# VH-VL binders against q67yc9: the designs that were tried, part 8

Target 1, 181 residues: q67yc9
Amino acid sequence: DEPVPTPWPHQFHALMFMNYSGDLSMIDLWYDWTNGRNFNIIQEQLGGITYDLEWNNGTSFFYTLDESKSCRSGQLEVGILRPNWLDGAKYLGQQNVSGFLCNVWEKVDFIWYYEDVETKRPVQWIFYTGREAHIMTYEVGAVLEDEKWQAPVYCFNKEKKSLSTKGALSEFKGYKEKAAL
Key: E = the ipSAE of ESMFold2; O = the ipSAE of OpenDDE; V2 = 0.75 times the mean of E and O plus 0.25 times the DockQ between their complexes.

## First folded at step 4 (VH-VL)

Design p1 (framework fv_barzolvolimab; at its last look DockQ between E and O 0.05; V2 from the best seeds 0.00; counts 0 for: pae O 10.0 > 2, placed apart)
Fold by OpenDDE, look of step 4:
Structure p1 (fold): chain C 181 residues (1-181), chain A 122 residues (1-122), chain B 107 residues (1-107)
Amino acid sequence: as target 1 above (181 residues)
Amino acid sequence: QVQLVQSGAEVKKPGASVKLSCKASGYTFTGYYINWVRQAPGKGLEWIARINPNSGGTYYNEKFKGRATLTADKSTSTAYMQLSSLRSEDTAVYFCARDLWFGFLPYYMDVWGQGTTVTVSS
Amino acid sequence: DIVMTQSPSSLSASVGDRVTITCKASQGISDYVAWYQQKPGKAPKALIYAASSLQSGVPDRFTGSGSGTDFTLTISSLQPEDFADYFCQQYNSYPYTFGGGTKVEIK
């Protein structure tokens, strides 16, 4: 039998190094399926920080905490990734990546997913866009305190400034929309 | 020169199917999505679907799900759209248009085919 | 689906005039807006992308602005070749949706 991807823990924290055609960023990912929320804190290289806050009811906030007080909110038809979102992925075999022997799965037109054979931890994600995610830390069970999950007040203000949603994990949003169809 | 060349006009009866083609040249076919957009006479533009010519991955407007089928032939750099169960309301000019492959996210369409007129009448 | 409300549906103008077309999105779409020009019997031609970025080869008399929900296409000085239909489009999310169009006619 072919190996199957390990479902995501219901709660975990991951630090990811992102490379998109030479554009580098760090993503502080807080996945909290239990409470139906997901948080991507994106640090651009020598740039600003963008906050991508997602709720399982489909509501998402994209904001900065700088002087611009930029915020965009949206309502998606889908929520956050389910723990077993990789179900049905095609197994491609094993590959050594960055010193880790990995099982590799493909979601066609979305992602190649690399998982350490031994620890079952994600190691690398390669998106069909060419974006690469390198999982730097992976902490199962870690939860961000509730107070940190609050979008700023100007996200609820009619005079809020719009923010681009070109985030490092924007491919996941596209996938979720596609998967909902 | 980058261009998309579409097949000729079609006349169909209600209930029939039509398959349109869109041949790409002047660029790497697999490097861009191909979108299909239609325009009814005197009306606006309506997005139908897009295909990733490299992977074959498709994304459909819910309105056309089940009726529209997108395919692509990498060997000939040609994209196809089949629309079944035609009705009079499907009478329109159908365009193919490319957008960037890197945009797994929605993106704008920078190059368009010349359009194919499809007429559905009894 | 995101609705793009374009206005006006038509306008008459003279060569040299400043023309302004607006699109309002039913929800925030950041700057994921494109503008197209379409002449009779022809395919749409991309003018603006990312709300304010000029497509290569397009004259700089065309300018796009806006972010969030309100977007504007401006032709600073209308030229004879600019009489055409214009459409806005959002590509914030699928399905892509277009404005209803604006016919720019000669006065």
Scores: ipSAE 0.008, ipTM 0.570, lowest interface PAE 10.0, mean pLDDT 89
Fold by ESMFold2, look of step 4:
Structure p1 (fold): chain C 181 residues (1-181), chain A 122 residues (1-122), chain B 107 residues (1-107)
Amino acid sequence: as target 1 above (181 residues)
Amino acid sequence: QVQLVQSGAEVKKPGASVKLSCKASGYTFTGYYINWVRQAPGKGLEWIARINPNSGGTYYNEKFKGRATLTADKSTSTAYMQLSSLRSEDTAVYFCARDLWFGFLPYYMDVWGQGTTVTVSS
Amino acid sequence: DIVMTQSPSSLSASVGDRVTITCKASQGISDYVAWYQQKPGKAPKALIYAASSLQSGVPDRFTGSGSGTDFTLTISSLQPEDFADYFCQQYNSYPYTFGGGTKVEIK
């Protein structure tokens, strides 16, 4: 009767176009539940690249690979998004979005999620902050090589530079913890 | 609207304990840290500790470790701070404040409770 | 612990004045600085976070600047409701620490 959101596949790659009131970025999302890891490679429009590397044990790294060699690491209270993270979302009906007929769900204080009725793939999601993620490609079963999942050595150095809280990091403020609720 | 409502004023003798409450409303209680900060009369602000209401995980300022105990009750959306072995120097207004939970990235306190006056005397 | 040295400790100003408050950190803290306003008998209210980002609902006459160790809060045209105490706070590392405060008084 009421559609249920499709759990995320255990491994996929998505290219996402991010928009927050004209602040644009592109994100390569490598999701790998099988190996307990999640990687966002975040390109700001005409700007820098930030790497967000997350492990299911809560170990997290945000870093750059430019000359600044910036990194912040830490231990989150929760792991990566689980495949069924949309459990308990409130169904809002159907809406045509960018030429796709979508089922729409809401998780309060977090997200509106749009899933294509025909293919069951994500089309977009909109955070309560107004940030929009538009799914440009969605490649189920894609796997990133193991060696690319390694945080750089300076993430483990006491003398590392602190990352700014602006730009790419603002897209991820608190969303993972809220999804676990 | 987002709100933190604190318990009423307390008067205590030296050596006693006090347990202060901070009830959250208008947001997802388990999604944000709760900090405790105090302000002695005519003085600046001093951070005491914080709690993750989801996990119960705490971090204490070394000055208060062993005397302060933070707890949270998810079912009532209420955070608590107990301060033991009270001294006259503990006379202050005690605030709870919401922190944006971002895990390893520290953050600031965006919403504050109204404060609870604790007086420790005679 | 990171020491936040705030100056001046007090100042007198008139409505319409430009007011500048300075805060220095004892070590580099990037932009992990917040500014708070506190009126007598009230809780602090967040004004600025990330050194320069304006908290929602705060008038844009409040501006913050700085990175590293030196930070400022500026009120471009002081209003009657702006007479209060102001505090900087670092949140780079625990324990969180505050500046000593600045009392802004009406002349």
Scores: ipSAE 0.012, ipTM 0.585, lowest interface PAE 8.9, mean pLDDT 86
ESMFold2 (binder alone), look of step 4: mean pLDDT 92; pTM 0.937

## First folded at step 6 (VH-VL)

Design e1 (framework fv_nezutatug)
Fold by ESMFold2-Fast, scan of step 6:
Structure e1 (fold): chain C 181 residues (1-181), chain A 121 residues (1-121), chain B 107 residues (1-107)
Amino acid sequence: as target 1 above (181 residues)
Amino acid sequence: QVQLQESGPGLVKPSQTLSLTCTVSGYSISSGYYWHWIRQHPGKGLEWIGSIYHSGSTDYNPSLKSLVTISADTSKNQFSLKLSSVTAADTAVYYCARHRYSSGWYPMDVWGQGTTVTVSS
Amino acid sequence: DIQMTQSPSSVSASVGDRVTITCKASQGISSWVAWYQQKPGKAPEPLIYKASSLESGVPSRFSGSGSGTDFTLTISSLQPEDFATYYCQQANSFPYTFGQGTKLEIK
């Protein structure tokens, strides 16, 4: 009798306003489950543009395109969020947020998720860390061109790392990886 | 106020695993900062050991050749360092530190007081 | 790895003097340099980030400059409390690397 959250479409673009303890940023989120990839283009109010490119096989790049040519790369044990990652979320009822009437769910220790009752689009989500994502636009089926999912050449000169430890702590860290989209 | 405090054994025998814990007060480890381990050998400069990001992703100094593991326990608001197969060269003061912003390009703004570790038979 | 080389290794100067410490990176790091001050028996404290940005609470007599491979920390008028070892750190990429340190002694 309780509403269930809508699975994410396999591909979408969202422009998000992010607020974390007063640190503000605008994020272009390109979610692409079909091709096993996720891209956050982060424009910070106090700072430059950072690119967060993740692949479902665990390959991850965090880089800049300014004169610094900085890149951090890794090989993680976890992939991008599944479309049905909200399965098992606890329903909390309805709230009015940013002019939308929303159904609200919670995944304990992870996220509060707000979805428009009428359109089923996400309106906002708030991580337990206090990071708030406010969804300004939501374009179902939008896909970023393949050539734009390439990390810069200087990313491949960096040492890759892998998470080889298994167990409860590793699973807990993997759970937190799901929060970074 | 945010405070970091290192803890662990002051003396470790060669070939054993060094285990250190950093306890964070006044701030949640899950709040999106990088958390670092740095060491300083007697009379020498600073050496970065590695870091853990709020997502659980880790980065290690390649010079430590897979000997390092950094992990976090958010239920205790702690993160820890394990350094395996220690030698006398691992004798140092070990510091834990917080990164001010989510970006790894900014300085480490809050440091623990340091804990001295001696590797001796 | 990016190597950071500081010069000089030590400086002796009088209160009121201008002191300059330099740091050279083995490859281009844009503006991604931080400077730290470490007093005996204490943890390092940040002074400057992004080559020239002063940390809050740090006196204005401290300044940083540089870009690419060459960076400078300047203390325009030494005070007794400035006795310390100073370290540069590149923040361009992991692994983070530090200079060897410059020990400043006030006469």
Scores: ipSAE 0.000, ipTM 0.458, lowest interface PAE 15.2, mean pLDDT 82

Design e10 (framework fv_nezutatug)
Fold by ESMFold2-Fast, scan of step 6:
Structure e10 (fold): chain C 181 residues (1-181), chain A 121 residues (1-121), chain B 107 residues (1-107)
Amino acid sequence: as target 1 above (181 residues)
Amino acid sequence: QVQLQESGPGLVKPSQTLSLTCTVSGYSISSGYYWHWIRQHPGKGLEWIGSIYHSGSTDYNPSLKSLVTISADTSKNQFSLKLSSVTAADTAVYYCARHKYGSGFWPMDVWGQGTTVTVSS
Amino acid sequence: DIQMTQSPSSVSASVGDRVTITCKASQGISSWVAWYQQKPGKAPEPLIYKADSLQSGVPSRFSGSGSGTDFTLTISSLQPEDFATYYCQQANSFPYTFGQGTKLEIK
């Protein structure tokens, strides 16, 4: 039998190093399937902090807390990733990555997923676009306080919300749609 | 340096199976990378046939999927192409190539010199 | 399948000329385009990857640009060794597909 990817725990926290063709960021990921929500706090190496708050009903907010108080919002057709979102992935064998011996899977035209053979933690995933997420820490069962899962009031002010879904929000929507299959 | 070398018959009769082997030197095929087969029809462009990852997992061009098998022999550091039921349309130069997809896109960076295959009675 | 269409199919130029070759994808492919040079009787050699990144060892007169569906390979000042056939390739999704090629000929 070929190894099967481990379903994601219903709640976890991960600190991730993101690399996309030399554009570097550090992402603080709070996955919370139990409460139907997902939070990426994104620190760009050459930029500020962007908050990506997602709900399982498809509501998504991309905002900043700096003086600009920018917010881009949308209603996506798909919610957050299910714990078993890697169901149907094709097994590619083993590879050493960042000191871990990993089992590797792919979902064609979407993602390559690397999991530590010993601990079953995710080590790395690479999107079809070439965007790489390197998993620095992985804390099963960690939950961000409820009060932190709130979009700023200015996200509901139509004069300040994004006028398009291009760029990062469009890319993010594409990833979720591919994951849902 | 990494080198790839194709080998196989130069002439194949219609309806037979074409078998080609790519021998890799200077790098282990069991240490990562996708290993590809690509062909070039006379006077035409390049056509991707398929690829194999070191685990044995394969991807094939849908137009050829029922006719193509790619396999790897890690003990010989080789990977091979079998194309069944060949016709004159399979006459081409066949290349093997290496490609790493991760940490950003990479081109097919190392190619064999190519082997000419003619399908004729 | 994603179709890659190159223009022109052939171009005649003189040493020292600036040459531009274009490649159009039938679907959005982000920046996942590579360009290859092929000389008669030889395997293709990579020139450009990720639409605009120069392969190690390739002269700086070669450059690439574009994103989405429209991509360009530019040779800023042709040298005698540049007369060859050029191919674009998308690596966004399987099956990988190549353009039909652009033959660059001496004028």
Scores: ipSAE 0.006, ipTM 0.479, lowest interface PAE 11.8, mean pLDDT 83

Design e11 (framework fv_nezutatug)
Fold by ESMFold2-Fast, scan of step 6:
Structure e11 (fold): chain C 181 residues (1-181), chain A 122 residues (1-122), chain B 107 residues (1-107)
Amino acid sequence: as target 1 above (181 residues)
Amino acid sequence: QVQLQESGPGLVKPSQTLSLTCTVSGYSISSGYYWHWIRQHPGKGLEWIGSIYHSGSTDYNPSLKSLVTISADTSKNQFSLKLSSVTAADTAVYYCARDRWGYSYGYGMDVWGQGTTVTVSS
Amino acid sequence: DIQMTQSPSSVSASVGDRVTITCKASQGIYSWVAWYQQKPGKAPEPLIYKADSLQSGVPSRFSGSGSGTDFTLTISSLQPEDFATYYCQQANSFPYTFGQGTKLEIK
């Protein structure tokens, strides 16, 4: 039988190196299926920190804590990725990546997913847009404290605007729709 | 590297339709980006014309009064601009550009074509 | 439509100078501002996105700041290759709109 991708643990922390056409960032991913939430803390190499806080009911906040104090909020039609979001992925065989022998899967027009044969940890994933995530650490069962899952008070100020349906929001929605089947 | 290249007629007569094509290389336009047309009148600033998403969804500058159509041909990796009923006021350099992708929404353009000069005269 | 107004429309400066260009939006746009540099006869080149994020390959002497309605582009120590026209752009909503441009000239 062909290998099947390992479902994500219900909670984990991953530190990721992201490369997109030479634009580099470091991302703290806090996945928390148990509490219906997901957090990406994104440090761009040549920029500030952006916080991407998502809830399973589709509520999402993109904000900064620097002097700009920007916040965009919105409702997506889909929630956070399910642990088994890779169900139905097509097996592509094995490749060596970053010193790991990996099983590789593809969800067509969405993602290539690389998993260590021995430990079953994710090693890398590449979005069809060319954005590459390299998973540097992977801490199963790690949970960010509840009080850290709070959007800033200015995210609830009625003068702040909703998330645009263009560009990055549309791409992110597309990723989640493909992952949700 | 992603590169964009505009092409089309350099001279268009008044009342005719201007047709321009942007050829994308090194990247598929069927990926999750917005693709834009921008123009620049001689000695003036930049004016956004409109955009298309890979799904075929379009947005146009209301000031161009529905004279604009943007379309995409994913088999040729191209997107195109048609501007109908042109006048001398449409004389400009026309650029195509890719909207910047990232985790935050609304980044602006990260890749531009070199521009193509269009003159509207009789 | 959101109007973007740049100040000044032109500035004369010498190599080594600190140059600041400002951009004001007619309504709040968070941090959704990009900056471009355009040299005569060339396409605009991206410099800054999301108000303060430096485009890959752009020298560190360029920086952006601001939020809401007021934004600035700063060149900390002007170099000969920096003489150009600079444009701000809001990316908050369609239609996208640009400032009128600031021409940076040799003193």
Scores: ipSAE 0.000, ipTM 0.467, lowest interface PAE 13.5, mean pLDDT 83

Design e12 (framework fv_nezutatug)
Fold by ESMFold2-Fast, scan of step 6:
Structure e12 (fold): chain C 181 residues (1-181), chain A 122 residues (1-122), chain B 107 residues (1-107)
Amino acid sequence: as target 1 above (181 residues)
Amino acid sequence: QVQLQESGPGLVKPSQTLSLTCTVSGYSISSGYYWHWIRQHPGKGLEWIGSIYHSGSTDYNPSLKSLVTISADTSKNQFSLKLSSVTAADTAVYYCARDRWGYSYGWGMDVWGQGTTVTVSS
Amino acid sequence: DIQMTQSPSSVSASVGDRVTITCKASQGISSWVAWYQQKPGKAPEPLIYKASSLESGVPSRFSGSGSGTDFTLTISSLQPEDFATYYCQQANSFPYTFGQGTKLEIK
């Protein structure tokens, strides 16, 4: 029958190259379903680093460690992506991308997901808006040390701001909510 | 249905620049796909000239030695070919075509224009 | 550049015949081959993509096979409308390259 997407392993590390209409970033992704947490370390082309720390209860922190010491926190209705978050995706066929032969799926007109036929690793995913994530490395079972999953003290002592409804953070929240469907 | 239609002059003099335009209907060229130019010399096979990705990135056949420029006009939903310093060897039917999948090349062409004949003669 | 060589350059056949056209790449191209049919005065029509995937609307008598360097297009029972020139194309890398064509003629 039709191929089904491979569920994500309960823990993995991936280095991603993100391209959105020439707006380039590198993302260091630590997925940890076992401990109910997910970490994106996002380095924008012009040197800004944003830390996106998420827990499965919906608690999320978006912070910087530079002199600005910015932190925004919020409660999302959906937690981190579940391992089988691609359940119900529509199979589109096979395509060559970045030197890999991939099976391709689409979910609710919001994302196209590309998986290597041979190794079952994710190769890329593309959001409906044209935001392209290219998976450069994929390390199944890799776990970031517990002490590094801590939001800075200023996320708790500072007067908290509402989650940004602007730009990439608002877009990311929308995608995460669509992925939960 | 996505349709492609070539347009341009049927006759070009040697040493001049050939300019061709492909008009796309049924899909916005800025939204996806690799868009290609291909030509066919009289009585011969097909030769790939180059492509433009929906982002504006271009790739050209090295055999044409930097004589080729492909560009897009998203307001008119067109992409165009300029071939400079033409000779009789550039006499051909010119086609525009779309690669099959919207986010990668590699699948071959699924939609072709009708072709436009270009003769290079003095 | 990847060179694509088709064999034979021409074949004469009768309606009902099984026809096989071969295409050889100068280096490995996985399954990234497309096949096209071209009739005089018309644009090429897509037949097969990814070596063996039949294009929508193309009759099931057409089939493709192969991987790596050797590829085959087969017409299992030739029909009058199948007399045309056939081209293979590698889609593995730029520049895209085509075979020289195989002309299928009525006997």
Scores: ipSAE 0.005, ipTM 0.481, lowest interface PAE 13.3, mean pLDDT 84

Design e13 (framework fv_nezutatug)
Fold by ESMFold2-Fast, scan of step 6:
Structure e13 (fold): chain C 181 residues (1-181), chain A 122 residues (1-122), chain B 107 residues (1-107)
Amino acid sequence: as target 1 above (181 residues)
Amino acid sequence: QVQLQESGPGLVKPSQTLSLTCTVSGYSISSRYYWHWIRQHPGKGLEWIGSIYHSGSTDYNPSLKSLVTISADTSKNQFSLKLSSVTAADTAVYYCARDRWGYSYGYGMDVWGQGTTVTVSS
Amino acid sequence: DIQMTQSPSSVSASVGDRVTITCKASQGISSWVAWYQQKPGKAPEPLIYAADKLQSGVPSRFSGSGSGTDFTLTISSLQPEDFATYYCQQANSFPYTFGQGTKLEIK
């Protein structure tokens, strides 16, 4: 009779603090399973804002709105995370984290997931790489306006579509592939 | 080549437990797939009964009020359905099926068994 | 639970006709729709997954489209072997639910 992780709601907003080997960022996560899309707006401590826009058909855009007008696009085999993506996770027991008593699960070689015992909200998750996401706010049912889910025109430039999946897009692809396990 | 084959009694008496087994053949054991049971009442459409995942985690149609148990025997590449306290309303063709994507559900079924007819009658 | 409603319930057509069958979900399901063909006495056979992806081995005259709540299965040039009952299914969440079926009959 072990606890099972709570499936993600079909739509939510979360403000996350991300720590990866001392590289700090704040992320606005807009998860929207209902419309088949996911958006991470990433403010780096020592950098600008990066936009990570993903669609359930595997289309993904990593772009900036600054002078560089940078955009990497890719077609991933795996779409956005399903609400039940934690199915099959191994229960590890309870742990106190950030003032919450959490149930903890792992998906082997991928992620450790922490959920508040009382409210069932996610508290944190840690990727196998050491990247840590700390969930500051969690707003079930929140939806970002449709007009905000638009990749810039330069993401559809034929020449820029040939950009490599290396760097951030490649790392993200790895996470999504492991998340599907 | 992946094949699914249902087996079990064709006739079950009211109030008894219906037990069906799905035998999977044609490949190495894959524990990451979602495996489903679906039924079809005479002259009607398809009804999803439930599923089992490699971890042993199960999901059931709420309309069956926990009368359903699905289990797996990975050593035999089999998964099974038990439906307790059957009535004439449980008369149907029962199918087993595999979800298309091995790491999650959501793509629909890509392989179906041929189906087995179950009649509930005294 | 997500309700799937098909239209029409039956359609009569001739070989060579273009046939369209629609499916409406009671709530948004993104692209998580599959389509199946079922002939009398047989198990359903997969045709389309993820709304618009053709199952391996299925003839190219079959195509799917749609997103959100409205989905369509199209047969561009009907063949004799296509007379069957067609079902849509949402794969967005458990419980999985199917449309009531569309029976495609010879005119």
Scores: ipSAE 0.000, ipTM 0.471, lowest interface PAE 16.0, mean pLDDT 83

Design e14 (framework fv_nezutatug)
Fold by ESMFold2-Fast, scan of step 6:
Structure e14 (fold): chain C 181 residues (1-181), chain A 122 residues (1-122), chain B 107 residues (1-107)
Amino acid sequence: as target 1 above (181 residues)
Amino acid sequence: QVQLQESGPGLVKPSQTLSLTCTVSGYSISSGYYWHWIRQHPGKGLEWIGSIYHSGSTDYNPSLKSLVTISADTSKNQFSLKLSSVTAADTAVYYCARDRWGRSYGYGMDVWGQGTTVTVSS
Amino acid sequence: DIQMTQSPSSVSASVGDRVTITCKASQGISSWVAWYQQKPGKAPEPLIYKADSLQSGVPSRFSGSGSGTDFTLTISSLQPEDFATYYCQQANSFPYTFGQGTKLEIK
């Protein structure tokens, strides 16, 4: 009889503010389970824009488009976060957050998840690492144009760099990788 | 004990709409997240048709997307498949199935209906 | 779409044999594979989920393994009731896709 968390829709766009130990960023999140892809476009307060592009086959790129042409790429053992990733979450009750009355759940050793009681939209999530995502907008069914899901050519250099763990969704992938191990 | 049972006409004429219903007993549709339709052509393998999410959101096989509609009636604990403009190629056994719900991030069907045979013939 | 390719398409075996069926995904799918057994005229029965987890009620002679693109279903000490067609299925993304099936028949 306890509330059960709402699975993520198969496609959505969210604008979110990230606070990680006082480091602030604004993230454009494009979740696209239908096409097996996920995109975080990260504007750091004290830095440039970084792009975290992921496919369900485990291919992942973390890159910049400035003159540095930085790219880290890798093949992860797990794909993007599933819509039902909140399966088995522990219900913690209700809290008021950012003007919303929320149901709150915990995936132990990973994340606290806050969902608006009225609309069922995500309001915030907080990783055990202290990374806090505050969901400002939430657009169910929004899809980024196909041509935008392209890593730049310099990501395909013969040298492959290890994938950065920075970013909200890289922590979701870390949790899933720990479970898969 | 969860049980799924398909029902609908066993014979459909070409160009018409095939309508099948899956009745769920021992479990509430609104308590599970994904409910699927799968079919199997005579002597062939399994083909996923599509799914419905407990909120009413649907996903369809791209090869069938313009022809398929899946809907749910939670008050009757049923979900249904409509396949429009059928041809002889739609002759198959049709199954409904429940996606596995659990603490694992794995999907896959854990309960299947017994299947219903549909023949498309004049 | 993710293609699932099974090998072999058919295999003949005797009671007591160890049988191995393989399944290859066209792209990485981590551990998101399920296996089903189907007997003539019957619905598929679940055997394995998440590559290596045994479905409740399934005999321990069935086991699954693999990750990434390569997956295996093993039947140790084959029994007469095991002669059937076996299917793998990827559960990584929609559309869900199945292998073409492996028919296990008596020698």
Scores: ipSAE 0.000, ipTM 0.460, lowest interface PAE 15.3, mean pLDDT 82

